VH-VL binders against q9nrl2r1430to1533. Designs and how they scored, part 79

Target 1, 104 residues: q9nrl2r1430to1533
Amino acid sequence: GGVHELSAFEQLVVELVRHDDSWPFLKLVSKIQVPDYYDIIKKPIALNIIREKVNKCEYKLASEFIDDIELMFSNCFEYNPRNTSEAKAGTRLQAFFHIQAQKL

## First folded at step 3 (VH-VL)

Design q8 (framework fv_nezutatug)
Fold by ESMFold2-Fast, scan of step 3:
Structure q8 (fold): chain C 104 residues (1-104), chain A 121 residues (1-121), chain B 107 residues (1-107)
Amino acid sequence: as target 1 above (104 residues)
Amino acid sequence: QVQLQESGPGLVKPSQTLSLTCTVSGGSISSGYSWHWIRQHPGKGLEWIGSIYWSGRTDYNPSLKSLVTISADTSKNQFSLKLSSVTAADTAVYYCARGYYKPRLGAFDIWGQGTTVTVSS
Amino acid sequence: DIQMTQSPSSVSASVGDRVTITCKASQSISSWVAWYQQKPGKAPEPLIYAASSLQSGVPSRFSGSGSGTDFTLTISSLQPEDFATYYCQQANSFPLTFGQGTKLEIK
């Protein structure tokens, strides 16, 4: 909700987007290119959607923002086998997020 | 029907780079599938080398110590393997194969016929 | 890396026999196992995926079972065309790894 919360969320999303390991998370997985993704992942989400929600003031609590980011990582680890490029990127980006989220 | 066919040199000298190409017909490499290189050493089992996805993203077997590069040429509907600094241990039959877009659920459902590569002086 | 160990290394059988091949993973891989058949000079052909799902076009005499670390491929009534080498493969973790193979030969 407030000005401080929105500024902090926007800053953190920008840092995530600019991180080298953000590539699997920038946009929703394409249904045309990965047809079975949406049969497996029931709550798809990506950084562009989270950023839009921040800009529209849809997060009222830091916990709601954190839940959406964690859902994004959870989806990655559910769909992708361990030690794939996507899973490795997700592990590193999640660790970076946990460090930055201490500021929230 | 989708078909895969390997091409490349049958004989490579030690320390050279092995270059193999897989030509895909009857389907697009830009579809939601993954595209893989797998080899089989004489009298031994199968070893997964690496993969490239529809997005151009790659995964490699760590045992090959970053000596492997896989790339795709969507205009030619091909994907290729480069293995640098080869030794006699790289002598094998090399296969290209298609994996399902959901890596855990699917088997490699379409394979090329395989190409024999011998590394010797 | 996850190691896949097959047993037996070879088995001799007669047409009409029930044949069982086992595969053991060095750590839990849920149900993420595929099975392949390979004939001399040819590429492997898929038989089973996700431990128990039959690949399209594969005869129903082939079946797979197991979860966690222990997996089994069964041929309920062996046919002449089934004499081949069989491989298991895990898909839970990259790098993808295969068993060493089981050669099924005529008794």
Scores: ipSAE 0.005, ipTM 0.642, lowest interface PAE 10.7, mean pLDDT 87

Design q9 (framework fv_nezutatug)
Fold by ESMFold2-Fast, scan of step 3:
Structure q9 (fold): chain C 104 residues (1-104), chain A 121 residues (1-121), chain B 107 residues (1-107)
Amino acid sequence: as target 1 above (104 residues)
Amino acid sequence: QVQLQESGPGLVKPSQTLSLTCTVSGGSISSYYSWHWIRQHPGKGLEWIGSIYYSGRTDYNPSLKSLVTISADTSKNQFSLKLSSVTAADTAVYYCARGYYKPRLGAFDIWGQGTTVTVSS
Amino acid sequence: DIQMTQSPSSVSASVGDRVTITCKASQSISSWVAWYQQKPGKAPEPLIYAASSLQSGVPSRFSGSGSGTDFTLTISSLQPEDFATYYCQQANSFPLTFGQGTKLEIK
């Protein structure tokens, strides 16, 4: 990605971080608090890691950025039963992301 | 830790070009940040002069009437300010500072110590 | 250019006091305000960004609030090291502009 794409990715990550439903996604799930998470989820990711990758220009294509965000939601729905507060937050934040990502 | 340090002459004659350099240590000038020059006139507030981004893009304060040039030397991890045709009004403490790539996302989080520049014959 | 106007220009207070400093933008800047503390002979240090986000390492007695045109910096219980000049700065549009400063002095 170019400078314009990078600015768009950073803007979108900031909007996601500010969303009320971002709380399950801000940082990696704690291995100490949730030890079985890493037995189930093989490609852990969180908004702080995605933001760091944007800042280091590690995304060459918009699709790579979108894939990492979608992986984050996929991990949420794989680990968390659908009736949990985490899964409900993920559903709402993913819908918000889909609207914002149309601008990319 | 990232540190910034200004260097340049403390005394400049009217009509000459003021040249200041900011040396960045503990971090790369090519990181996704913006790098700024800010000055403070004696007994007055802060004035933003301009910035250079990791991409090489520059933004300047229009009030300085095209007299400002900011450049970066990534091999030396430095960025520099040139202010041409100086007058006594350019007497100030000059700071270099780091900002986020998008200024809305943060404050100027790291500042140099400041260098005093006097414009006098 | 967006003008940032601080009030008061100076305030006298005692250790333990609650102090508020206000900043008014000449046009709406959403939440894009930062606050700085400057001690004599030293560079400014950041306190708050995006109106209400506390800068890393800054004591929790500092807080910011506001949106649109009116912004406030609050020190909930003034400490001896807090006597300094405080500046607001808008980050909504270029050129970036600062308030004129508020000097916080010992009563």
Scores: ipSAE 0.000, ipTM 0.553, lowest interface PAE 19.0, mean pLDDT 86

Design r10 (framework fv_ustekinumab)
Fold by ESMFold2-Fast, scan of step 3:
Structure r10 (fold): chain C 104 residues (1-104), chain A 122 residues (1-122), chain B 107 residues (1-107)
Amino acid sequence: as target 1 above (104 residues)
Amino acid sequence: EVQLVQSGAEVKKPGESLKISCKGSGYSFTLYWLGWVRQMPGKGLDWIGIIYPGDSDTRYSPSFQGQVTMSVDKSITTAYLQWNSLKASDTAMYYCARHPYEWTDSYAFDIWGQGTLVTVSS
Amino acid sequence: DIQMTQSPSSLSASVGDRVTITCRASQGISRYLAWYQQKPEKAPKSLIYAASSLQSGVPSRFSGSGSGTDFTLTISSLQPEDFATYYCQQYNRYPYTFGQGTKLEIK
């Protein structure tokens, strides 16, 4: 039940963090380094935040967990032009996520 | 449980090198920022800098840039603060802390090490 | 650098008192302010982040408020374990800076 589902979310987040393309997503974008980011992106999120939510049992349904991961990718594609290293990493990591998420 | 454990007290002479450590346990070390804070005897807290263990990204206070080096060894979940040449003015308690994320209203994640006392005298 | 100034630098109070400590930033820091408690011979403990969000495990008698340049930490009913030094910290701009501390002593 709930404990089994939370374990699956934790394992998937760990797999995402270990992926070569996770570098744009490990932590929140710095507002000091990228001042306009938070003017454009109204719901910032990153893998460290998602992992904390998993650990605090804040996801009641797999759909809620998936929504937060998809929000992370959506933010990446909204802020970063398609030809950037960030957007390319996001595209590859999102594809990896979709394959793994089939198990949820 | 979740904790940061720092290396023991150090007594050094001016000009000597030193490397102190902060070991994280009970949490995913590479997913949290680690900060270093100095407290001189009888004085307040002074921010040295932060390091993100996942990619070794660092931010130093200008007062400490060039004076100390922050680094991490992810394989043993340990952060380091290093001096190439100590001064008497480096005498202080040094704390490591799992630093709050720069912009977040929803998450609490701040824990501190017990501190490492560094004494530098001739 | 953003300078953080706390007032008072020290105050004496009795158990059961309502205590308010203020912190002023030399320029606007929005809500990026944290409060820490430090007891003698011990590491600091996080109390509040984002100006008003209570850290997990911190008693509800502690509260924070403010935005921009003026911030307050309030202890609604002082307990014996609350006698300590309190620090504010801004994390809006590098370098992050602490206030000088407010020492809360037994009256």
Scores: ipSAE 0.013, ipTM 0.677, lowest interface PAE 7.8, mean pLDDT 87

Design r11 (framework fv_ustekinumab)
Fold by ESMFold2-Fast, scan of step 3:
Structure r11 (fold): chain C 104 residues (1-104), chain A 122 residues (1-122), chain B 107 residues (1-107)
Amino acid sequence: as target 1 above (104 residues)
Amino acid sequence: EVQLVQSGAEVKKPGESLKISCKGSGYSFTLYWLGWVRQMPGKGLDWIGIIYPGDSDTRYSPSFQGQVTMSVDKSITTAYLQWNSLKASDTAMYYCARIPYDYSEGYYFDYWGQGTLVTVSS
Amino acid sequence: DIQMTQSPSSLSASVGDRVTITCRASQGISRYLAWYQQKPEKAPKSLIYAASSLQSGVPSRFSGSGSGTDFTLTISSLQPEDFATYYCQQYNRYPYTFGQGTKLEIK
């Protein structure tokens, strides 16, 4: 691969970012807007953090990349009640991820 | 090399519209919040607001809400600050500045543009 | 809004001096404080974040300390290039507010 080819992880992150249901996951939850979030969620993560880790070649195994994506969804379902727009978006995006991850 | 390059100085009359720009390079533009800061002549720094280029989410200081509009064009990695009707009190240096993506260190500015001087006189 | 107050508003010091600048928040902001340096006719430069973490490329003579409401920027062995105005900024609570600035004049 050249500098113009995306890695498999970068391609998948780009697809997740472009998905209609990515909006709750694009960036870290603001402590200022949601003060209790970090009292509940001890390992915060978002797609912008994951994408930066991919770009810096910090994932050595596909399982490490998958673990970070799954942590992101786990945090969503732990903090947000199931009837919220955030939880519903997370459910749909997680299903999309599981299909795409089969290609890794 | 991370770089923020701002548009050149502007001289305007009260009531005119204006749009100034800040072009990012050397980093993944859509992954970082970008902020705008005003500095009136001889005065300190005033926080205007921040925008997330990935989804155009904006957070304005209450003092600037409705006075200016922040926007981005991801295709050319450029952010904009716009006035529909300038006032003499808008005369200032305007800086754009990047916020790191890492929450654990917080939302502070790490890299700054060189500034755009805006002069509004009747 | 959280008000940030710097002291002194200005000071003058000699090359080689140890200089301290203080910043006080009207409410607790934990460690979420940054320091910026602005030289005459130039854009600000980031010095310190999270009260005490030095930005890459900043000389080790700069250091920050404090938590809660009281914060200090220290310059050990002041150099001629340190002539500037220094600003603190809290980023604990929206809107992110700056101090009024401390102007450092080198004798």
Scores: ipSAE 0.007, ipTM 0.631, lowest interface PAE 8.4, mean pLDDT 87

Design r12 (framework fv_ustekinumab)
Fold by ESMFold2-Fast, scan of step 3:
Parts: structure tokens; sequence; C-alpha cells
Structure r12 (fold): chain C 104 residues (1-104), chain A 122 residues (1-122), chain B 107 residues (1-107)
């Protein structure tokens, strides 16, 4: 029951989470289901980690927040071939992000 | 302060159903996996499984698959462990615990609930 | 399933002693090992994750080492509050299996 005010970063992360194309990005890729993922991707990240960093006030600059979101998309495109449902979802969500990020 | 508060002790007969709860507070409930661990009287720890509250994704131990059901209610930051038909062998302390993040999707238990004692006897 | 074997199953020690507990995995688990402390009638408490990383708030007398299959928990100078049962757990593969526990008792 305390007063909670959303930051601009939190509002944007909530919009990303609610987007239809967020499903590949909600939580870290499973090491068990995708065993080679962590051999290829050296800096894994997901929306739940980014949202927690926002909640803990760990981003000092908008550029740091944007860099983490872009890392998430970069990882998606590095691991997933362009014709996969993951890559297609990533392409659409990234476009949505770029439009929303102009408000920062 | 991160806290996991579990429901009170239960005394049941074989064949009865049961649902116990674990309420999280002091952290963003939907961002962390939550797990369940059984400890039979005088014995060690048995991993039951984990659930991600954000989308209800589950991972069960093969030993518990089909014997229990994990679920969550995000609106009240509460996780549940449920039996449709209890057996005497279900008598144990049941702990819920939050999973902290390591480097990848590999998770360890960083905060634990106080436990719920379940006793099943005729 | 990956089997975790702890040794010894119990040990007796005195305050001020250096204590070591060993945990062995039946297959390689890299660094994905945690250590927990459990006192009678209490929930377990996290001590160490990733084989050697100390959980926030845990005293520096606790340390972990190892990788692959062989791991050690060390208490450099045993304190009265350290008498408890200690468990290792691998979290490299589902199901995340625990060792059988090591009971640390006062001499």
Amino acid sequence: as target 1 above (104 residues)
Amino acid sequence: EVQLVQSGAEVKKPGESLKISCKGSGYSFTLYWLGWVRQMPGKGLDWIGIIYPGDSDTRYSPSFQGQVTMSVDKSITTAYLQWNSLKASDTAMYYCARLGWDFTDSYYFDYWGQGTLVTVSS
Amino acid sequence: DIQMTQSPSSLSASVGDRVTITCRASQGISRYLAWYQQKPEKAPKSLIYAASSLQSGVPSRFSGSGSGTDFTLTISSLQPEDFATYYCQQYNRYPYTFGQGTKLEIK
C-alpha cells in the first residue's frame, strides 16, 4: 500500500512487456532448452532484468537504459536467423521501442 | 526487505486435497522465479520445481511431475502448491524460495520462506 | 539426474577451528553450485552461489571453491552460531539436486 510513481524508463519497459511481440524477451533464454545460446551470447539480458535495474535506480543516463534494450535486440538477431519467429518479433518490438524512446 | 511468508501448518487425511501458499513482498514478484522444496522429517532437501510468476512457466522435478501443481496469483503476489489427493508419503516441511540470478538462466535460492508443515495421517 | 555427494555426513568441531566440507557432483556442473546453512527447525539460508560468490550479509569467514565436479565450503574460524547442517546444490541441470547434508556439531 505505499505511493508508487512510475519513472519514464519504467513506463517504457511496461509498454514493451505488454506488447504482443515481447514473448522472446520476457525472461532469460533457457540454457537447458537452448544449450548453445550461452556459448554464442556473451552478455545475456532480458526485460525482467532491465525492469529490475530500473526499479533499483541503476540507470543514471537514458543512454545506459537504451544500451541495455539494444543489447537485448542485438543478442536476438545474433542468435536467431532472420526468418525465425523470434527474429521477426524482435524486429517489430525494436521498431516500437525506437518510436517510444524518442520520448526520453 | 525481501520476505516470503507461507501459510500455516496443515493436518490432513490420505485422499484429501490441499493447497498451500507463499506470499512474496519487498521485491518485484513477477521478475523472479519461485521454487518449492520438500524436506521429509529428519531428512535432506528435495527440489520440487520452479515457476515464473510473469507467465506461469513451470519446471518440475520428474519425481514430482503429476503429483503436485504449482501456480501463482500475481494480483496478490502469491504462489501455490497443490495436491489433488494426498498420501502419507507427502508428510513433510514444504519451503518456498525465490531464485536469484546468476550469469544465465541458472538459478539458486537466495531467499527462503519459513516453511509449511504438512502432516498426512489416518 | 545429477547426484550430489557430501563428505563427511557429520563432523564435530570447536569454536575457532577451520572447518572444510566437500561436495562432489556425478558429472561436470561448471561453477553452478550453491551452499546453504540450515539450523534446527529453521528454513535454509543462502551462503554461497556460483561456487565461490558470497551471499550479501554472510560473514567473510565463509568461502567456497571448486569447479567441475569437486567443491569445498570452508569456515576459517568457527563461531558458535555456525553449528548447523550444510547443503550443497547444483543448478546446472534440472532437476536442481541437493547433497544429503553435512551436520556440523559441537565437540
Scores: ipSAE 0.018, ipTM 0.695, lowest interface PAE 6.3, mean pLDDT 88

Design r13 (framework fv_ustekinumab)
Fold by ESMFold2-Fast, scan of step 3:
Structure r13 (fold): chain C 104 residues (1-104), chain A 122 residues (1-122), chain B 107 residues (1-107)
Amino acid sequence: as target 1 above (104 residues)
Amino acid sequence: EVQLVQSGAEVKKPGESLKISCKGSGYSFTLYWLGWVRQMPGKGLDWIGIIYPGDSDTRYSPSFQGQVTMSVDKSITTAYLQWNSLKASDTAMYYCARQLYDWSEGSYFDYWGQGTLVTVSS
Amino acid sequence: DIQMTQSPSSLSASVGDRVTITCRASQGISRYLAWYQQKPEKAPKSLIYAASSLQSGVPSRFSGSGSGTDFTLTISSLQPEDFATYYCQQYNRYPYTFGQGTKLEIK
């Protein structure tokens, strides 16, 4: 915990946002445009929400931050069929995250 | 400290082009939607639309679709509203506002710019 | 488009009064309603979101209530700085439409 740990979370979120495969994860899926998403996905999350939680110091443990990132990927794979561009982007971004998270 | 700073007042003639700006600071610019609202003299607020700076995704009100263009320049954390050919009916105060989309609370404007007065007259 | 209608269009009140402003949606919008305050020659200021949640820094004399189609903004003890026009906005469905506004004037 503390200032250095929060800086590391911010750095990881920035790297995820910058990645070419971040497009399905930048913002929460629109409840208005895709209402069936929220019938299937019970704990929706996106990079903008995770970054706001980092800024508000809502993560008390590194595991809580990692759990939210993993929830984001889990939601992607639960909702999107494996052959979709969303699922393929999620697979590549998750691999990238696992490499970056080794520094945590 | 979240701040939205808009460009100065404009006086134009019908048929001229115009681009006004809204510069965000004190927050992660690419993670929040940015909206535009029109207020005609002595009238209420009209929702123009929103843009997501992270990917330039836009949602326009049908009444403004094709009449104005929203865009962003992430490198300077600035959003733009543009007209190719102004009309006298475009005379209004134009506000930008930051919008947070939260799954439980929905989308709402939390911070507003000071406004840009646009006057179009012959 | 969802139409938002405010009542009254204007009212006058004295300092210390309880003031109630109503907003009605033409269709159900759940709790997805915000209230904004606009003082003369100033930008709007966010007061309330999700029908009843106060924006940070807004005085506790402001409160919101309602769900579905009928919503209310209440100022429990009116202060001189509350002279303003108040707008409701639905954000349940694009386009996110505003009410016509209620002008509050100090007697």
Scores: ipSAE 0.005, ipTM 0.621, lowest interface PAE 11.6, mean pLDDT 87

Design r14 (framework fv_ustekinumab)
Fold by ESMFold2-Fast, scan of step 3:
Structure r14 (fold): chain C 104 residues (1-104), chain A 122 residues (1-122), chain B 107 residues (1-107)
Amino acid sequence: as target 1 above (104 residues)
Amino acid sequence: EVQLVQSGAEVKKPGESLKISCKGSGYSFTLYWLGWVRQMPGKGLDWIGIIYPGDSDTRYSPSFQGQVTMSVDKSITTAYLQWNSLKASDTAMYYCARLSYFGDERYAFDIWGQGTLVTVSS
Amino acid sequence: DIQMTQSPSSLSASVGDRVTITCRASQGISRYLAWYQQKPEKAPKSLIYAASSLQSGVPSRFSGSGSGTDFTLTISSLQPEDFATYYCQQYNRYPYTFGQGTKLEIK
């Protein structure tokens, strides 16, 4: 239930944050540095937002947590061309996430 | 409770270095941007800049770029504002404050530290 | 940089009064405006964000309105603890500039 699931989600977010490929995902994309991002991406999200939602017990189901992580990767691939460092980091981090998420 | 606790008052001479601190507690330190604000005696608020503790990313006001350095130590949930060589014009109250967001990286301050008075005189 | 201008620079009022303070941005900032209260020798306190959203724990007598360039902070039924300096701040574009402040004094 709630206590066990919160611990699992927190552990997984910590592992994602510590991963070498987390740098594009730690915080929301800068409007100043990337002015067109919010014109293209309608549901922005980042690991700091997801972690706050975990800490506030806002995820009632594992599927809701997984959906937010997948949205984060979907946004990355939607905005960034395949050959960018952001897209490559996203591809590797998403693969890592899929392995870790099997524990949920 | 969520709070920011700043280091005590400092009295320095021009040319000396200084590092003041701001310790966060009651929240996840690495998840929120932290800002610094200067208030000279009898004057209003001047925005210095913000730092994201998770990766040390910084945004400085052009007026403060090169004048001060913002940094963090995540292990003790503490942010720092540092001068290599103080000037009399650096005499001011310095506040740290936590930022919140609402959907697109634009952040307003929500929690403030008590302030650190820095006096620079001969 | 976006310039923020407050009016008036000072205002005298009595307990129970309705007080209005205005803030004007030199260019459009949408709704990315915050209001702060500062009492003598104290740190600022956050009152309002997104032009009209009240911060948690702030009394309902405080309200904000406006968008674009013209913004207003209203205090209905002024209380003794409300005598302070009030600052607006835009956070639409770096640097996040403050207004010069409005000092609310006892009449």
Scores: ipSAE 0.082, ipTM 0.764, lowest interface PAE 4.7, mean pLDDT 90

Design r15 (framework fv_ustekinumab)
Fold by ESMFold2-Fast, scan of step 3:
Structure r15 (fold): chain C 104 residues (1-104), chain A 122 residues (1-122), chain B 107 residues (1-107)
Amino acid sequence: as target 1 above (104 residues)
Amino acid sequence: EVQLVQSGAEVKKPGESLKISCKGSGYSFTLYWLGWVRQMPGKGLDWIGIIYPGDSDTRYSPSFQGQVTMSVDKSITTAYLQWNSLKASDTAMYYCARHTYWGSDEYPFDYWGQGTLVTVSS
Amino acid sequence: DIQMTQSPSSLSASVGDRVTITCRASQGISRYLAWYQQKPEKAPKSLIYAASSLQSGVPSRFSGSGSGTDFTLTISSLQPEDFATYYCQQYNRYPYTFGQGTKLEIK
């Protein structure tokens, strides 16, 4: 084996995944379960995709990482009406993210 | 290097329980779905289902619902397929395969395990 | 469940030939079709996803086309290592379903 350190981006994604409000964001919305999602959302993304990009060292700047996280929240608020459990979870997780992102 | 390594061949009698395994390496195990496929001797491929290791979310084929159980152990990057009571008709090669769902870039099964041969006879 | 039917069930060809295998879905599946190659005693290998996208490491002589219900796998110049059984699979609806397979044999 090898030993490795978690990057700052990896640590932040792990904290987002552990958050109680991460459930709408853990993996991509299923086209089978939500057929109209991909008609509305043109740039789908989820925490598993972002974490894979971190693991492959695809983010060269913190701004690129932050942009992908913000895209994830933007998609949530575009698809889900404000009164949904998804939108409420997104609002709380986004606030948590903004606090944690100060460390980047 | 992405690898899926499956457990060895099994010879069982009808009514016995069995649990076979599929160990992932070379990738982030909890970020990709994992599927199971059956191939009966001399026959084609039958889709059993898929499981997401990050939260154990499952999708089963109706033909296999209640017949088998898919599970994972994230600590050892291993997925399992389990029978409580085997039948002769369960005799087949069982494959695990990684399923990537990236929205538009969806790979239903991109990497496959080598297969586990299960023989059930009296 | 969506039924996948392949044609032909078996096909004899010679090295250098252009080979075409077809797959038909019982209902529309958009572009959510994959092709797999399986050699005797081996696990299947991914060739094509999204009807026409070539899997990394697969030779360019393989190509896929089609949308909706009718799909085609083409091998432009058959090589000795291409003799195998080929399967299509839809992944538009659960359960995912495979075609019955097309066995490509030496003429």
Scores: ipSAE 0.032, ipTM 0.725, lowest interface PAE 5.7, mean pLDDT 89

